# Ledger of designs, part 216: VH-VL binders against q9nrl2r1430to1533

Target 1, 104 residues: q9nrl2r1430to1533
Amino acid sequence: GGVHELSAFEQLVVELVRHDDSWPFLKLVSKIQVPDYYDIIKKPIALNIIREKVNKCEYKLASEFIDDIELMFSNCFEYNPRNTSEAKAGTRLQAFFHIQAQKL

## First folded at step 13 (VH-VL)

Design c85 (framework fv_nezutatug)
Fold by ESMFold2-Fast, scan of step 13:
Structure c85 (fold): chain C 104 residues (1-104), chain A 122 residues (1-122), chain B 107 residues (1-107)
Amino acid sequence: as target 1 above (104 residues)
Amino acid sequence: QVQLQESGPGLVKPSQTLSLTCTVSGYSISRGYYWHWIRQHPGKGLEWIGSIYHSGRTDYNPSLKSLVTISADTSKNQFSLKLSSVTAADTAVYYCARGPYRSWYHYGMDVWGQGTTVTVSS
Amino acid sequence: DIQMTQSPSSVSASVGDRVTITCKASQSISSYVAWYQQKPGKAPEPLIYDASSLQSGVPSRFSGSGSGTDFTLTISSLQPEDFATYYCQQSDSTPYTFGQGTKLEIK
């Protein structure tokens, strides 16, 4: 992609950040606060990292952007038990993402 | 609608064990969040004691680690603090609070109990 | 342990004033700061989380800013119910630590 596609990625990241269910995804996990996270999750990612990659023009294809967001959700469901508020927020935000991603 | 309420004795003798319970209503402990104990010494600021996650994982303030035990009873929707070998320095208002398990987004402690006063005196 | 230092320890202000309270962390904590308001005899109530996000139900005259080591709580137009003690707290690492508090007094 070009400038148009980068603007679309930026707009989608902003919509995700603004969503009520974005709270588990905004920043990378603190290793000091949650030391076992990095033992379980081998490819950590968060919305702030994805935003930085958009700003640095590191996504050449929409599929690469979508893959990073899907990795973020996959990490959530791997680490967090299904009965947690994190997993439920992830499920709702992922559904919202799939609707918005149809525009890409 | 989520409410936390502390309960336990208001007076504890030196060298004894302080035991406090926090009853949670309007939210199930097993759904997530860390559940915290915080205290405030008379005329002083706030001191974090420790926290528990419903899996049984606990984190304690290193200054209190050998003296403190936090446990949870998900069937009663309660979590409890035991502080052993108390002294006059443990006189404080004790609060329970709900805080972030959220490993990547820290909301702070968003729901607090009203606090219970504990005096350590002979 | 991460030390949180608040400034000032006390401030006198009038209704309608703009009040600023600062909090400094001994090391970088990104935006993992919350602010609380405590009135005499009552539990702390949350105001701000993640340095700048307003807690649900908190009036918009409260705002937070900062990242890294320097954080600020601002009350844009002080109301009578705002006279209280304010605390910052870091959530980056355990043990979680609080500032010493800033007492906001009526002038």
Scores: ipSAE 0.006, ipTM 0.563, lowest interface PAE 12.3, mean pLDDT 86

Design c86 (framework fv_nezutatug)
Fold by ESMFold2-Fast, scan of step 13:
Structure c86 (fold): chain C 104 residues (1-104), chain A 122 residues (1-122), chain B 107 residues (1-107)
Amino acid sequence: as target 1 above (104 residues)
Amino acid sequence: QVQLQESGPGLVKPSQTLSLTCTVSGYSISRGYYWHWIRQHPGKGLEWIGSIYHSGRTDYNPSLKSLVTISADTSKNQFSLKLSSVTAADTAVYYCARGPYRSWYHYGMDVWGQGTTVTVSS
Amino acid sequence: DIQMTQSPSSVSASVGDRVTITCKASQSISSYVAWYQQKPGKAPEPLIYDASSLQSGVPSRFSGSGSGTDFTLTISSLQPEDFATYYCQQSESTPYTFGQGTKLEIK
């Protein structure tokens, strides 16, 4: 709990944002540019939203933070076919996340 | 209902850029399918060039990635292929096609244009 | 890249015959294969998707089967309009790849 977890969450989000494969995840998908996204994805989320939640101390448990990151990847794989650049980026970034999350 | 029609020059000189457009009717490209370019060299099989989603997201065949650009114009309901630095090896029939939708990538390409013949020669 | 290999490269048959064309993927692609028919001078037309699902409007004499690496297209009772070239295609991963084609010719 507390300050140590928040510091670790922020460090991990920064590492994810800096990763070459973060481009599909940096901000929420535009409803105007991708109108069918919100018909399919019930709980949209992105790294900028997760980082705001970290900064506002909205995560009380490490499991809540991990759940939001996993939701982000789950949304990617649900919307994007496995053969797309988005899904391939998501697969690599998720593997990176799992390695870094061992530090939580 | 849904129809695709290729258009562009039938003859292109070596080292120039080939530009083709696919016009879609009966369906809006902004509704959630991927849109593809495929070509067929004389007497040979089919080669996938790349695809675009209406948001601007693209996938390209790695063999062609440095030479290919695919773009979409949702206001005209069109998507286009540019292939730079063409050679005689780029002589082919070029097709545009629709598919797959979303996570249904096990669906094939269900609507095809009639094809446009492109000859690269001096 | 995933390679798709068709067998045979050509087959000669008579009207009423049962014809089978096979397609082998270089790695597992689950059921992510489609089959197309192409007549001379025409665009490919979809026949089968998801290995075994028939495209709307395609006659029931066409069927697909298989999973993993080995797939088959069967025409149960060949008709005159079925003489064409047939292609399999995988959509498991980019780049999408096609088999080399099987030409079905009249005996």
Scores: ipSAE 0.000, ipTM 0.558, lowest interface PAE 14.9, mean pLDDT 86

Design c87 (framework fv_nezutatug)
Fold by ESMFold2-Fast, scan of step 13:
Structure c87 (fold): chain C 104 residues (1-104), chain A 122 residues (1-122), chain B 107 residues (1-107)
Amino acid sequence: as target 1 above (104 residues)
Amino acid sequence: QVQLQESGPGLVKPSQTLSLTCTVSGYSISRGYYWHWIRQHPGKGLEWIGSIYHSGRTDYNPSLKSLVTISADTSKNQFSLKLSSVTAADTAVYYCARGPYRSWYHYGMDVWGQGTTVTVSS
Amino acid sequence: DIQMTQSPSSVSASVGDRVTITCKASQSISSYVAWYQQKPGKAPEPLIYDASSLQSGVPSRFSGSGSGTDFTLTISSLQPEDFATYYCQQSWSTPYTFGQGTKLEIK
């Protein structure tokens, strides 16, 4: 088997995007809605950026792809207090990612 | 290949601050692993001192919490330990180590430095 | 803090022997245990992670088992290079804690 038309990274990022807890991670945080975000977060990233990098074949190693996903979660927990809906969504989505990433 | 190398003074006087640096090669500290300091007193077992994640998040052993500071310098690919108000009880071999990758519990510390001996004596 | 207690503190064995070292956690830690080998004057080397997963490059004679509070490291057929001190470590909760070590000595 296998999916010849899509990479393993593309399959995993699609699964993350489809997850119910992906909503804080789909696109970069808005400077208009959250103006202090970019004062605190020095390396912003989101699933749409990661998916674009996958489509452009910018990840040469699985570790590089995993690093970008983990950066996304790290940013979430750095900025958002632990009791927020964003942090709770991030905790659940990260656990899902860890299970799926075992296949890489 | 990933390599860790400890450096710092081999002799420190009581009441002074011990400063050690771990230089990482073959891997960037900003790529998602936790980075640890562990020590081993002469003839004894291993004691975890603390860890840092590249975001600046630190975790310290509560027995050392008021005395220890761990910091990271991503531009030099180094992380450092400062232990204040040292006594003879701080005489040990100090190791730096990598792991686990983020919260991945099923990985232990997979890369260790060779260790550096620190003696606290007047 | 989670306390890790190893048994025995030392064991004497001969090449070809089967050796088992045990480690007990003071509370349930699922499978969050790693095992390390340390030779005199050297840094610890990883052997096992997640209680039973063999670290890359480690010989298959090493195996780990257990979950919850009771864990074991087994060497199925001792080789001369296996005489060392062995440590278990929990990663369930900070502070990370190690067992006191088990010294494996030649009989």
Scores: ipSAE 0.000, ipTM 0.573, lowest interface PAE 14.3, mean pLDDT 86

Design c88 (framework fv_nezutatug)
Fold by ESMFold2-Fast, scan of step 13:
Structure c88 (fold): chain C 104 residues (1-104), chain A 122 residues (1-122), chain B 107 residues (1-107)
Amino acid sequence: as target 1 above (104 residues)
Amino acid sequence: QVQLQESGPGLVKPSQTLSLTCTVSGYSISRGYYWHWIRQHPGKGLEWIGSIYHSGRTDYNPSLKSLVTISADTSKNQFSLKLSSVTAADTAVYYCARGPYRSWYHYGMDVWGQGTTVTVSS
Amino acid sequence: DIQMTQSPSSVSASVGDRVTITCKASQSISSYVAWYQQKPGKAPEPLIYDASSLQSGVPSRFSGSGSGTDFTLTISSLQPEDFATYYCQQSYDTPYTFGQGTKLEIK
């Protein structure tokens, strides 16, 4: 091997992680800190899990990657009331994602 | 700024119920966070009593579970502790505190009340 | 329950000293540790969360480290206002538990 480049999925996840509004999405929700979360949210996910799946080449189609990101936002809006800091951050980050995903 | 203030009787008789209220200002309980009760016995360390989330979900220290009830009144922006069948061993300073934000970070308890002293004696 | 054990129970130090306080969990708790400072007659004040993250407003001379079972709080250059009792706390599992405290005394 020589020099290699990041995939489009890797670049997009890095951009999401660096965004000011990524803070609710960086890690899986703690069962101890938010015990009712797992009673409500059937399929928990976070950016660290998505990034690991990208690095392990687990996404075969762009649609699978997009589905996991959308699930992350869907979980946010299902669990968090609309006027919370989490929901507001999710709304802004989702809009950013929509724009960036057009490059895929 | 967010402030927590404990209130309730400073003297309670053995076998009676200890009732304390925490009034929250500068932040609505219904917006999130876990809300905790912690106590400190004279000359001792800190003991976690329990917590509540505004949905009514509670967690209690198992050593106190049969004796403790925590409730929230979001219309008054308060949460309360009731500890039944008290003894001299329940003499302590009682604190209310705001716990982890409704988020995915491992935050500790970031805002505390000043504490209220409760003495259990006849 | 998860037991938190602090060492030492007390330490005597001078202004300008580097002070280290340790905290050991009875089982692995990842990074779910917070540190608090308590002065006589006052409520505990948060210093560190998530083992190593500095609470907003806390001086940079305070730092935390560790993961799993072994955690440390370090004060790099002790100031007069730092003489207090320090507590670690785990939030990995309920009941949340605190260490027994370390009293930092002037030498």
Scores: ipSAE 0.000, ipTM 0.563, lowest interface PAE 13.2, mean pLDDT 85

Design c89 (framework fv_nezutatug)
Fold by ESMFold2-Fast, scan of step 13:
Structure c89 (fold): chain C 104 residues (1-104), chain A 122 residues (1-122), chain B 107 residues (1-107)
Amino acid sequence: as target 1 above (104 residues)
Amino acid sequence: QVQLQESGPGLVKPSQTLSLTCTVSGYSISRGYYWHWIRQHPGKGLEWIGSIYHSGRTDYNPSLKSLVTISADTSKNQFSLKLSSVTAADTAVYYCARGPYRSWYHYGMDVWGQGTTVTVSS
Amino acid sequence: DIQMTQSPSSVSASVGDRVTITCKASQSISSYVAWYQQKPGKAPEPLIYDASSLQSGVPSRFSGSGSGTDFTLTISSLQPEDFATYYCQQSYETPYTFGQGTKLEIK
């Protein structure tokens, strides 16, 4: 049996998903549970969507992938006040991402 | 540091309109939080009156909906409560509060004013 | 409206005791529960949000748990300043509703 090679984008998404601070970013915010989220956040995104885009080969440039990850963090900081668990998790995960993204 | 301060007359006559203002300092009303009015009748628990969001959306307790108006003045960083046709049953301590922030994760009212006592009496 | 019912209505305890207060919602509200402490003549102070997240500045002896309909506030080792009335509150839907309160008093 053959072994599939992991893409650089898939490897990075897996590392982000496994990080302790990924919990606010794993899935899209529910419109039913948080209906005002989508009034504020115009381009919602989450790690599960980014992973699907990687799997479908929708990123042609590393910059496109990086832009989606940065959008995810930007949305977090726009919606969540700085003193929240979400914003603190986002700050730590973003720093981790910046180190890993240097490989791209 | 965010602070809320209620102001308005402490004595209101029956059938008049109760008008209270909450002054917010250290934070802009137009950023991401709901802003609430809550009251507490003497010796009783807490009752939510209503809220306003920076988009202009208001939500009112259905028990009070025909009598309540909440408005915001972002230029003065204030939001206000008007309760029309008051009766003795509206005698309470009135609080303004920030929150809950409408996120997956922050659902409480995290900053409260000190409260203002309103007595409805002739 | 969603009814929030607290148990017990009052509890007498001693300093150093582990105290548990429960709150039951009349329908599932996920984790949309906050807990507040109120001392006589004072505004409520936030303790817990999102059922289990500790508010900044609140001592670590306070903890919250639960999801769905059943929620618990625990004080692991009661201190003199903890004697107060405690309220749960749901923010799942409007109108926002509070429990009736649990008065924690000296045994």
Scores: ipSAE 0.000, ipTM 0.554, lowest interface PAE 14.6, mean pLDDT 85

Design c9 (framework fv_nezutatug)
Fold by ESMFold2-Fast, scan of step 13:
Structure c9 (fold): chain C 104 residues (1-104), chain A 122 residues (1-122), chain B 107 residues (1-107)
Amino acid sequence: as target 1 above (104 residues)
Amino acid sequence: QVQLQESGPGLVKPSQTLSLTCTVSGYSISRGYYWHWIRQHPGKGLEWIGSIYHRGSTDYNPSLKSLVTISADTSKNQFSLKLSSVTAADTAVYYCARGPYRSWYHYGMDVWGQGTTVTVSS
Amino acid sequence: DIQMTQSPSSVSASVGDRVTITCKASQSISSYVAWYQQKPGKAPEPLIYDASSLQSGVPSRFSGSGSGTDFTLTISSLQPEDFATYYCQQSYSTPYTFGQGTKLEIK
């Protein structure tokens, strides 16, 4: 394997996972540890779920992939106040995503 | 830097209520995290007592049932443990701790108080 | 309740040795394991979270591995300050539970 053997979606997910600000987004928020999260957030998603959908070829259009990534950021900003480390990480990672998504 | 400090009586009589307070500095309890009480019996391992989230959620170890109450006072930046009807078996070092992160559920308890020794005897 | 079975209960080792401590969960807990170090008379200090992630400030000779039910803490080259009791903890489900502890003693 090389870079041109990866799909564009696979490459972008890998870049997001490797980013320093990906820590709030790698896996789903735990219901046991943050019990009010699922009362507030009705469509939970995380990078591990998005990556699995990419691997299973479930995204047929770039817009579907972009919508899932944007949902992830939207959930972050809905749950976390703007001054938290989670919201700040989300803001920086979303900006990085918007630059990279222009290549899709 | 976030610091936690336990306080309360070092000696409690059998059948009375044990009351401990954890004072948090360097971080506001109302901003998030779960705030935990853990104890350690002499020469034994760690036992989780329970936790509180400032918006009202409490979780208690079922082995302690209705004997335990945890509460938070966000105006004083403190949370407290009350354990009713104590016996000699409640003799332990009691710790307060912060954890896990609000949006990163895999983190453990990252900040601990120094512990306070409680002896239950007449 | 999820049972955490830690082994061995004690291990004697020399400075420079590679030491491994294991934890078994009674059911699958994904990667929801933390490891703590406790010295006599002191509070536990976090070492590892999410099974394999090193806490900030912890020396790189400490590492964690595992997923599901079997977890390992490894010290690659034991130092004098590492003689302590080590605990694993699951955060998959309440009540949160700890292993019984492993005492690491000088040989």
Scores: ipSAE 0.000, ipTM 0.562, lowest interface PAE 12.7, mean pLDDT 85

Design c90 (framework fv_nezutatug)
Fold by ESMFold2-Fast, scan of step 13:
Structure c90 (fold): chain C 104 residues (1-104), chain A 122 residues (1-122), chain B 107 residues (1-107)
Amino acid sequence: as target 1 above (104 residues)
Amino acid sequence: QVQLQESGPGLVKPSQTLSLTCTVSGYSISRGYYWHWIRQHPGKGLEWIGSIYHSGRTDYNPSLKSLVTISADTSKNQFSLKLSSVTAADTAVYYCARGPYRSWYHYGMDVWGQGTTVTVSS
Amino acid sequence: DIQMTQSPSSVSASVGDRVTITCKASQSISSYVAWYQQKPGKAPEPLIYDASSLQSGVPSRFSGSGSGTDFTLTISSLQPEDFATYYCQQSYSYPYTFGQGTKLEIK
């Protein structure tokens, strides 16, 4: 049911937050520290925003939740060159997400 | 609706590079999904060539990896296949398709182009 | 690579028949199977994804089942437009692989 699905989204977000490679994704990028980020990335998102959407029951389908997580990774790979620590962390965290999300 | 359309030369000479482009309409490549190339030899089944994610991450069929390059141009909403050193064995119908985010079973390859015939001949 | 083997390679049937096509994976692939229909001169059309989910717009006479290594596509009451070649495909692991195809012919 809906209660089980909400718990699954919450569990998945918590697992992502706890992962060693979550550091680039925990919060929205600072405009002060990285001002060109918002010139390049038109739909910014981060784990704290996704967590809020889960808490507010804004995801009606697993596909909507997965789309937001994939948007987060897509933004990472768009902004960060492949050889950066951010892109490497994103690659590993995305692989972890794909394994965990098979339970949804 | 999302539509995919293949384009490129119908005739390629042996030893040359085959270049095909897939134009996507109704959906932005930069939003996600994996984008695939599949081919079908005359009278045979389907063979997966490779895929690309808009970030530039590619996966290739190991049987073709040394010969295949897939690239994406998000400004034109296109992705392309280059197959080097072609032989008569590369004569096939080539399809582009939209696939799931990686190996997500719940998406499948849900949108296909109509295919373009490529003949490798002198 | 994961090998997908279809049975039978061809089947002859009459309109109104129940037709079953099977697909066997060389290793467990959970439910990561799609089925496609291909008519002569046309692109493959998706029928089933996630082993048993019907693609939007596909008639309800088509159904899929199975998990692990053994998968089945069933047409409950064959129609004239169903004479085609059918392919299974795994999306569990790269490279993606297809079965060799099953040709469904008029008896």
Scores: ipSAE 0.000, ipTM 0.561, lowest interface PAE 15.5, mean pLDDT 85

Design c91 (framework fv_nezutatug)
Fold by ESMFold2-Fast, scan of step 13:
Structure c91 (fold): chain C 104 residues (1-104), chain A 122 residues (1-122), chain B 107 residues (1-107)
Amino acid sequence: as target 1 above (104 residues)
Amino acid sequence: QVQLQESGPGLVKPSQTLSLTCTVSGYSISRGYYWHWIRQHPGKGLEWIGSIYHSGRTDYNPSLKSLVTISADTSKNQFSLKLSSVTAADTAVYYCARGPYRSWYHYGMDVWGQGTTVTVSS
Amino acid sequence: DIQMTQSPSSVSASVGDRVTITCKASQSISSYVAWYQQKPGKAPEPLIYDASSLQSGVPSRFSGSGSGTDFTLTISSLQPEDFATYYCQQSYSFPYTFGQGTKLEIK
């Protein structure tokens, strides 16, 4: 990752974290509160993990960063029925991400 | 209201790939539920093949040894099954079905297609 | 894999009879059992979900019970249209598995 790419990824993650619909995505799902989550979701991820990867310069390509964000949304839609507040938040946040990702 | 319809060839030669499609009407696949393929060998019981969620997540019966691929085309409101390297043992009636969200495991498969007969023979 | 074993494999009965068929899971599956009815040449139709909940539109003579490893489907008073093969299915874990079926035949 170059300096410009790092700055862009960091800015985008900060914008996602600050969005009203980020609440289902801020941290990994609790195994205590949702015991079956990790039986269903094989590649768990959240914004705090993605932010840490950005800060450690672990994304070599913009496509790798985008893949991790899309995995996060995919996990949300796989686990949560369409009519849930989690799925609705995910739908809105994903649309916001797609608009912002155009600048990457 | 919700209806599922299987389509594909009735006869497949050994070693070829079997391709079946399930067309869903009255409900959008992208809205949720898991979408399943089940088969029934002549005179035998039901065997679960696998399932897909519209995100692309798939689960397959391990007994089919990775010969199975399930895919979804949300633009056409369809999902499909491919079985590679078929043999006479793959002769069966193939059904598609709508199943519960995984967090709602206690619900069974509530909508089934009519089934399509596939014979593997030269 | 969770194995589902049905008993009996076949039963002969008359209209008006009470029929019970049993399904045993190889491990505890809570209430994650569904029952299906299949008539010759037709797709399976759902009867019961969550071990004891009646599917919408299914006659009240059908009932399910059980939890853990032992489950039963009961038909309280057989009608002519009930002669079919019945399957139990677990949805507790992947792969989903079905019982081998119980054929309900005219005596």
Scores: ipSAE 0.000, ipTM 0.550, lowest interface PAE 13.1, mean pLDDT 86

Design c92 (framework fv_nezutatug)
Fold by ESMFold2-Fast, scan of step 13:
Structure c92 (fold): chain C 104 residues (1-104), chain A 122 residues (1-122), chain B 107 residues (1-107)
Amino acid sequence: as target 1 above (104 residues)
Amino acid sequence: QVQLQESGPGLVKPSQTLSLTCTVSGYSISRGYYWHWIRQHPGKGLEWIGSIYHSGRTDYNPSLKSLVTISADTSKNQFSLKLSSVTAADTAVYYCARGPYRSWYHYGMDVWGQGTTVTVSS
Amino acid sequence: DIQMTQSPSSVSASVGDRVTITCKASQSISSYVAWYQQKPGKAPEPLIYDASSLQSGVPSRFSGSGSGTDFTLTISSLQPEDFATYYCQQSYSDPYTFGQGTKLEIK
């Protein structure tokens, strides 16, 4: 019966994916569409990569999972000016994450 | 069903390497879980030493980091602890334990070996 | 490192008593707390995981509560077999750390 229980990390990633402000974070930024992104961002990550890591049991500790989510937001704010729709979405989603992460 | 059993010498001389093995039965270590070593000094509480995942990933208590090596042998379903340059302060009961299945329900350490007493003395 | 501090260090109680043991983390660890019972000469046995979830086979008189930094283990009606040392443990951050233990003694 344990296979029917979803991890706290998986539950939180699903909640983030379903959030209206998740659109900048669902997949890795396309090098074709945004060629300079990978010149600026040295450790790219996205919710699909984080979810794969959860499914493969690559997070030993809650702190490792939280660090990857925070890296995702940090990358958003580093690349995108504060007045962009991406940065505004990131600000709201990060606040939502901080509330939900209290379950972790 | 799942059982862990520690084995190794009960007496180790100062400056030598302490070597302990944990034999796992009823579960394959290659299927998952982190596998831990914990010790308990005489009359004291519990101290986490480190853990291993079957891929070779190891995590060590920073207070012991330069002295400890944990390894796994999936063919024998065993994992082992080596603690170098031992002193009388390393005298303790050593336990092996199965840790949480990481991102799946936090169970703490749900299966423990019976413990093996190690005395460091000349 | 996250420090886990238990209170009291020892408690004397009688069969039938309600016993409460507290564990305080030096920083917020959500619900990543387990509780163990250890009898002299024996390995620790798991009692509670995820702060409040009872391990399979553990009597219902044991319960856990708390989140963040303050956690409690309660034994609602103490039985003779419950006299032991109890430990809390966090798995939120490496290294894993245990409380110093609370010895439950007969009064």
Scores: ipSAE 0.006, ipTM 0.643, lowest interface PAE 11.3, mean pLDDT 88

Design c93 (framework fv_nezutatug)
Fold by ESMFold2-Fast, scan of step 13:
Structure c93 (fold): chain C 104 residues (1-104), chain A 122 residues (1-122), chain B 107 residues (1-107)
Amino acid sequence: as target 1 above (104 residues)
Amino acid sequence: QVQLQESGPGLVKPSQTLSLTCTVSGYSISRGYYWHWIRQHPGKGLEWIGSIYHSGRTDYNPSLKSLVTISADTSKNQFSLKLSSVTAADTAVYYCARGPYRSWYHYGMDVWGQGTTVTVSS
Amino acid sequence: DIQMTQSPSSVSASVGDRVTITCKASQSISSYVAWYQQKPGKAPEPLIYDASSLQSGVPSRFSGSGSGTDFTLTISSLQPEDFATYYCQQSYSTPWTFGQGTKLEIK
């Protein structure tokens, strides 16, 4: 990957982290607080994990980065009913991501 | 945009296993949604067979559970149905479809394949 | 299993008519109802989800209503392309189940 490509991923992750609706996505869901989460979600991921992968240059293609972000949203919608604050935050943040990702 | 297409043999003998594949284009199965199999008997209504999530989680119609297996191959962007020990009652048009996340079931199925006709006959 | 019963089984109507199709669940299913349109030899196409929400791209003459056990699909002014079979479906509990279908045919 090019420096420009990696910088774009970092910039996008930073924008997602700073968004008001990022709170359900900042770190992995707690097994103590949500005991059934890992029975339902088999590929857990969060923005801190994605950011770490960007910093370690683990994404070779924009599609790999986008797939991890989409997996994060997919997990949110799989676990959380549509009427929850988590799902509503996820819907708004995903729309924001799609606008920003037009540059990738 | 997102398209689903069924493929498999149109004729299966009684007691054999029916094997169908759904090829998905325009969307990666590994990104989400549930992927469903539905069938329609000649001149009758629709019957839900089951669904799969890319993690390997499956839900089956209890009336078919001992006979049905649904699997996904994310590298080929496909999911498949195996129905064992078929009889003439399994003659139907088989559809694959995309459905909502578990917590969003009230959204129904939004994309369907064209359907493939399967006849079970000796 | 939750049974979905549609009424009528068939209806004959003319272009411009208001057509109403009903669907009854054997138990309360909240708003977990979708409606589909199927033309001969074709796959079902989604019309309504969550009992009353119109699927993107579907004409506004289609509407859905209801909650609990009784649901209705209405076509406010029937067009020639609307002659088809209509199915309701519940997704409240597995197995997902469909109504037996209502055939809408030209008078």
Scores: ipSAE 0.014, ipTM 0.674, lowest interface PAE 7.1, mean pLDDT 89

